# Designs tried in a protein design chat: VH-VL binders against q86iv5. Part 17

Target 1, 237 residues: q86iv5
Amino acid sequence: LDSCSICVDFVGNSLNDLLNIILNSGVIGTCGDLCSAVPGGQIVDTVCDLLCDYVGVDEFIKLISDVDPDPIYICEKISVCKTNDNAAASLDLVQINPQNGTVGGTFTLSIAYTVTNTIATGQLAFNIIDPTGNAFGDAVLLVQQSPEQYTQQFQFQATPSEQESFPNGLYTVQALVCEGSCGSPHPNTYTLANGTTTFTISGADSSSMSGAGSFSGSSQSTQTGAASGSGSGFALF

## First folded at step 22 (VH-VL)

Design dd1
Fold by ESMFold2, fold request of step 23:
Structure dd1 (fold): chain C 237 residues (1-237), chain A 120 residues (1-120), chain B 111 residues (1-111)
Amino acid sequence: as target 1 above (237 residues)
Amino acid sequence: QVQLVQSGAEVKKPGASVKVSCKASGYTFTNYVIHWVRQAPGQGLEWIGYIWPNKGRTGYNQKFQNRVTMTRDTSTSTAYMELSRLRSEDTAVYYCARVPLYSSGYFDYWGQGTTLTVSS
Amino acid sequence: DIQMTQSPSSLSASVGDRVTITCQASQSVDYSGDSYMNWYQQKPGKAPKLLIYDASSLQSGVPSRFSGSGSGTDFTLTISPVQAEDFATYYCQQSYRYPRTFGAGTKLELK
């Protein structure tokens, strides 16, 4: 993996721990004071220490404590991730299979996009909006995506959970390709393309109409797709 | 091959200090953190602290915070642990072990151990 | 601090047996999809030796009869089949956060 991906991964995974350490500690004078307190093993301490020392502990704390901290933006400010204000892309295909499925079923979202000017550091993101307006989604980091056609696949299982019950009806999928973090107000951030598709869920395992029952469920969704790296994916709920 | 060779056994009286050495060979000394772990007779393992050889950055278990000092000499690839104001409870075998900087934090190689006896 | 509860404290086995040792952490030791639990073997008078790192990864030179599994707070070390040289004490250790902590050990003895 490249240094940009390592930085974004570290900040994304450790941001809440870093904020908690900063808020609960009085004075943090060294990168060691901060980074040794972050959980996640030696590699997290090492990456934290390297990034913190590169920019200086005071500036690092300032970036982490930003009102709207954003892992991509932080790594761009540190100059570990590059930006391209002229990045350009289009969405060629947003397809979900099956288009008609059931609760508990597995859905595969396929997204094809063409980069026409390099995406320096950005995201391929999607939202799935259920019939009631509740949304869930995920994103994949894009680093130095040169002009080319790309295909990514994401998979999830429609297993009911507290976050998403997967009611019967029409679902809308929205996909975005962005320079910077999709939806972020930070500088150097652009929505380059967006697209949509739909699918339906019907059948049993939706919420019961029993008047005395308690309703519960869990959803386990798998997002698979990387712009770089060795085939790791992300999970959805 | 990778080796961590520790200094020999020590016998000390309560109130004294001890300094244990750990000489590394067979690898790039500054690519690994050196940790110290002790084991009292018949007991389990207790983590004492670490030192980053390239930076000298240390971190200590709170239990030892005011009595332990870890140092290193990069020119000789040697780490040191000094424990002061010794008590009989400090009687133990003291190990150095290394941790790769880009790892989860497992101790992949250990020194042979240094036996410390503290008795009046 | 993360407390490590290791079970059993000792057990007896014969050569050829299957042995399972458990380790429970007082909080999850998972980070970014990986589990930060390690296992060591220690023979009397010797330094510990790494067997398993990151819950299930076998250290180079360690026989395949050793295996590790688990995630979150619950982990196991399995030895199958037990060999004569495996009679030793086994320790789990978390590397998730400081201070690093070890289980109290499991002594595997010949029956």
Scores: ipSAE 0.693, ipTM 0.903, lowest interface PAE 0.8, mean pLDDT 88
Fold by OpenDDE, last read:
Structure dd1 (fold): chain C 237 residues (1-237), chain A 120 residues (1-120), chain B 111 residues (1-111)
Amino acid sequence: as target 1 above (237 residues)
Amino acid sequence: QVQLVQSGAEVKKPGASVKVSCKASGYTFTNYVIHWVRQAPGQGLEWIGYIWPNKGRTGYNQKFQNRVTMTRDTSTSTAYMELSRLRSEDTAVYYCARVPLYSSGYFDYWGQGTTLTVSS
Amino acid sequence: DIQMTQSPSSLSASVGDRVTITCQASQSVDYSGDSYMNWYQQKPGKAPKLLIYDASSLQSGVPSRFSGSGSGTDFTLTISPVQAEDFATYYCQQSYRYPRTFGAGTKLELK
């Protein structure tokens, strides 16, 4: 794992803990004081201490205490993650399989995009909007992606949960490629490409409130070559 | 081979201080954290604190706050634990243990222990 | 502080038996999909020895008859089959947050 990924992962996973510590602790005089209070074992303490030392404890606290703390932005501000204001990409494909599924079924979302100017630190994000307007999704951190074509796959099971009931109807998928965190108001953040597709779910049987659809994001970055596949109609916005 | 060799047994009176040493060998001293754990006779293990040899950063169990001081000498790869204002309850075997910086925080190697007896 | 409760406090077994020791934490010791629970063996007059780290990872040089499992708050150390040299005291330890805390120990005795 590169240092940027480590930073983003740490800040993302420990953000709430850090905030809680900052809010509830008295005077934090050192990075050690802060980081020793963060749960997550020695590795978290070590990473925290290292990152904090880049900017000092005061600046680190300031960054964490932002009104809209963004892990990517924070890691950029401490110069662990890089930025590229000239980053550029296009969305090539947004595909969901099957296009017509049932409740309890497994769906595979495939997103293909082409980087034309290096994405220094960004995200591939998607949102699925159900017929009622409820949305769920995920994102993958992109670090130093050179100009080439990439494909990412996501899988989810349409198992009803408290978070998503998977009602019958038309679902909309929104895919975004961003420099920085998608939707973040922070500097060095902008959408490079976006697109949408739709799929349907039928057969909503009310019965099986089984557990939260574990997004097993198997990030198999398969460098699939330029297969000129036929234009299944996704709308690029 | 990784080794942590501690100083010998100590007998102290209440109110006195003791300084235990832990000499590390067989690895890069500054790439690991040294923790201290004690064990009273017939009892379990109690965590005392840690020191980062690379930067001298310390953390202590609040139970020992203001009585324990951990130091290190990087030139000799030796960690020290000093416990002051000793009480009978401080009678225990004191261990130093190694923790990798990039680990979950397990104690992978231990010193042989130093027996401290506090008696009037 | 995270309290660690081991069960049982003592256990008698024969060589060849399967033994299970449990450890319950007062709060979850999971972080980012990993469990920060470790197991140690201690023999009389000796320092503890690391057996299992990260709930289920076997320390180098430790026999495969030792295994760890669990997540969240509930963890288990299993010894199977028990060997003569395994009669000792076992401790669980959380490394999730400070202060580090240990279970009270489980003494495995020969039946």
Scores: ipSAE 0.883, ipTM 0.975, lowest interface PAE 0.4, mean pLDDT 92
Fold by ESMFold2, last read:
Formats: sequence, structure tokens, C-alpha cells
Structure dd1 (fold): chain C 237 residues (1-237), chain A 120 residues (1-120), chain B 111 residues (1-111)
Amino acid sequence: as target 1 above (237 residues)
Amino acid sequence: QVQLVQSGAEVKKPGASVKVSCKASGYTFTNYVIHWVRQAPGQGLEWIGYIWPNKGRTGYNQKFQNRVTMTRDTSTSTAYMELSRLRSEDTAVYYCARVPLYSSGYFDYWGQGTTLTVSS
Amino acid sequence: DIQMTQSPSSLSASVGDRVTITCQASQSVDYSGDSYMNWYQQKPGKAPKLLIYDASSLQSGVPSRFSGSGSGTDFTLTISPVQAEDFATYYCQQSYRYPRTFGAGTKLELK
């Protein structure tokens, strides 16, 4: 992994802990005072200390405290992630299969995109909006994506849970390719391409309920062993 | 070949100070944190603190906060732990151990230990 | 501070037996899907030796008869089959937060 990816992952995983330490501490005078209190073992302390020392403890606290939480933006302000205001891309394919399925069924979302000017730090993101307006989705971090053609597949099982019941009806899939965090109001952020598709769920058996469901697939970036921390930024487009 | 070689046994009177050394070889000294752990006779392991060799940053177990000082000399790849105002309960074997900076925090290599006896 | 409760304090076994040692932390030592629990072996008069890190990862050069499992607050070290050289004291240790803390140890003795 590169330094940009390490920063985004650290901020995504540790932002809440950092905020709590800053708010509950009377005086934080050094990066060591702050970073030694963050849980998660030596690696988290090390990455925290490196990033904090790079900008200075006062600036680091300001970035964590006074900025709308956006791991990509914070890492751009730290200057560990680059920006490209001229990034460009197009969506070649947004396809979900099957287009008509059932509760408990497996759906595969395929996204193909072409980068025509380098994406410095950005996202490939998607939202799935159920018939009641409830949305769920995910994003993958894009770092220094050179001009080429790319594909990604995501898979989920429509297993009812407390967060998504998978009601019968029409579902809308929105896909975005962005420089910066998709949907962010922050500077150097652009939606480069977007696309939609739909699918339906019908004939579902709603007499049973299961809490077991998650995104899975061969190309998802949200659940690596190093733990992707991107949770915001794809909830609303 | 990674090695942490500690200074020899010490006998001290109550109220004195001791300085234990830990000389590292076979790896890049500044890529690892040095921790100190002690073990009283018949007892378990007790964490004392750490030093980051690259910047000299230290952190101490509160039990030892006002009595322990950890230092290092990067030119000789040597870490030091000084414990002051010694008392009989400080009688123990003192170990140095290293932790990779980009790890979960496990102690992958340990020194052979330095026996400290504090008696009047 | 995270308190580590290790059980049993001692046990006897024969060569060839399966032995389990447990460690319970007073709070979760999980972070981002990883468990920050480590296991060490200490023979009389010697420094501790790392066996298992991150709950289940086997340290280089450690025989495969050693294994670790668990998550959250509950962790287990298993030795199967026990060999003559395995009679020693075993410690768990969390690396999740400062201060680093160890279990009180489990002495494995020959029957």
C-alpha cells in the first residue's frame, strides 16, 4: 500500500477515537500525547504519529476537529493524497444481474469505467435505493488511476436485516466515479461520471426474517483484512 | 541474526539507581520500538515502558512514571533504562524486547534479561 | 488498564496430550477485525519467546502443534500433541492499548 491509502484507511478507522481523545483531553501538547491514546496496536500509533508529525500537532488537531469528517479530504489537506482538478472518466457499463429476482437471491453489480485523465485520489461508489427510499451501498478508493479501462464487480444477497428488509418493488442502482469523495462538498471534488440501472424484487417470502447479510464478491474494497474505513460518502448522492 | 544483548547482573542498595543497557544488532535499530518488561522472583511479567529510537519518544507505565527514564544512543544501537529510588520490591529480572513499528505490537525478540537484586 | 485473566494457573499433561489454555481480557482487544492478543512461552531461566501473535498467527520457527484462536475478550492457546520440550509457563498479552498487560501465566507440567 502507498502512503495515501494508508492515510485514508487510518483516518477512516480512527477518526471517532481521535475526536473523543481531543474532546476529553485538557491539553494535547505533542503528537505522542494524542497518538499513544488511540487504540489498535503499534501500527495505529505509528501511522498516527507520522501523519501528526508531518503537519504538526496543532494543525493535525484542527484538521480532525474542525473539518466535516471526510478521510480523503483530510489526507489531501495533510498532502499525503494528491488531487487532480482535471481528472476525467466515463462509465462504460452499469449492470445488475438478475434484473428481476427474489428476497434471498444473489445480485451481481458490474461496473466498467474508462479513465481519460488520471484520478489522483477518488472513489468508485454505488448506492442501491429500495422502493421505500432506503439506501445502502459501498465505495472503493481509487489512487493514481491512470488512463485505462477498469472493471469492478460487487455482489450481495438480498437477505432481510434490521437495516434493509428488501421489500418487493423497484430498486434503483446509482454508480459514480469521482475525484475526491463522492458527494463531498469539499474542494477538489468532482463527479466525473454517473450511471444508473434498476432491478426488481418480486414474489418474496416475507414470512421469515434473517439478520445475516453483507456485501461480498471478488472485487470489494470495504472489508479487506487491513480494514477499509470508508463508511460515509456513499449514503446519499 | 537479530540479537538484543543486555548488561550484566546488578546488586544495589535501597535508594540507589540502576541503569540497564540493551544493545541491538542484526537489524535497523530505528525501525523498532524497544520495550522494557520485568519479572519479580516467582511472579509474572510486568510492562514498564517503551522508547522509540528514531525520535526518543517514551511512554511509561504509571507505576514507574516518576522513577524510570528510558534513553537510547542511535550511534551504538543501544537502549537504556534507568530506575531510581530502588526498593526491595524492584528485585527482578529486567528484559528489553523489540516491537516492529508497523505491527500489532507483539514482542518478537527479547534480550537475555538482567538480574537486579536490591537489598540492604 | 485491561486486566487479563488466564486459566488454569497450572496443569499437568503427558507427552501426546492435547492441552488448552484460556485468556480473558476485561474488555475487547479487537480493532478493525483483528485481535491484538499474543502468546509467549517461557522456560525456567530463559526469556519469553513469542509463539502466537494477533490471536492465531504462528510465529516463524514455532512448531505447528501450537495454535491460537478467539476474538473479542476470549482467547485460547492449544498445544497438540504436547512434546517433552513444551513443559514451560505460558503468558497471554494484549497489545491493543497502553499499558501493555500480561496474564498471570499458566505452568504446564509433566505428569
Scores: ipSAE 0.685, ipTM 0.901, lowest interface PAE 0.9, mean pLDDT 88
Fold by OpenDDE, look of step 22:
Structure dd1 (fold): chain C 237 residues (1-237), chain A 120 residues (1-120), chain B 111 residues (1-111)
Amino acid sequence: as target 1 above (237 residues)
Amino acid sequence: QVQLVQSGAEVKKPGASVKVSCKASGYTFTNYVIHWVRQAPGQGLEWIGYIWPNKGRTGYNQKFQNRVTMTRDTSTSTAYMELSRLRSEDTAVYYCARVPLYSSGYFDYWGQGTTLTVSS
Amino acid sequence: DIQMTQSPSSLSASVGDRVTITCQASQSVDYSGDSYMNWYQQKPGKAPKLLIYDASSLQSGVPSRFSGSGSGTDFTLTISPVQAEDFATYYCQQSYRYPRTFGAGTKLELK
């Protein structure tokens, strides 16, 4: 298990819990006091304890309590995730299928990119902007990606929800490859590459709003290379 | 073979203390967390607390806070649970169980249990 | 604390039957796509034995006639077909947060 991925995953999933604990518990004297209060089973407690021990409870609390807590940045600050200020990549392909779909349909976004200098810790992110300007998207954590070509696929179902109504019209996809968290103001964050494509959705029948659009982003990363990094997709929105 | 072997039955008076041992074997003692669970006669299971053998970190059910102390001896791969100020309601079978550090937190192996009887 | 409600408290079955036991948590025990619910079997005078972990994962050495399902707050243990050795008390347990909590148990008796 990659320690960086574990860290980012933990901080990302437990950030709100950690913040709540910090805010409500008063003075936290030990990593044990903090981590034992975090839900998520033994693994969360273990990971929390491990990470907290790297920097001490005070520093750990400080990082979590930042005005703009970024899981990747936090993990970099505690030296679990690495940074590369010389990271470089290019976007090769941004493709969505079908290019013309309907409400309720499944869309597959394929992104191909080439790393030319190692991405130490970064993201492949995308935003889909609907005709009204509302955006939704996702991101995949990139850890120690060596220079080579990569491809990532994302799937989403265009089922109306509270977050996205999927109006008829032209949609814009923005894809980004970043060192650090895409769009983050924190140090060691850079947009390495970006690209756009468009697709259309038609046939918005007013039918039943019942389906909670579960963004089951099954990131099938067909990494042609050996490192099966189970990228936990962070829902950006 | 993984084994958790607990100390024998105890009979105590109210107000007394009891210390139960749990000797682990067949695995690396420090790679697992030891939990304690009790079961009153004819009742369900109640979680008491845990100890991390690797560094001695403990967590207790608040219900037992200030009455329970968990310790370990890594040289003998033995965990201890001490319960003080005993009450009749503390009459139960006490179990130790192990939990892998990198797991969801299930109890995969249990001791045979130690019967505690608290009676005047 | 997360309360665990098991149903039924007891049931009778015959060998060969399909039996289902339910457990409801007072709050979700899901984290990062996993459900932190476990099932144990306990026979009289014995320690509990782990059957199912992570809601649906079968513990090594446990017969395949045991299965678990569910997510969020609602979970089910299924035994099919019931064997003579399966008559025991079953407990659900959440490992989502501390304190760890157990259901009150379900006693499976021979009809």
Scores: ipSAE 0.744, ipTM 0.917, lowest interface PAE 0.6, mean pLDDT 91

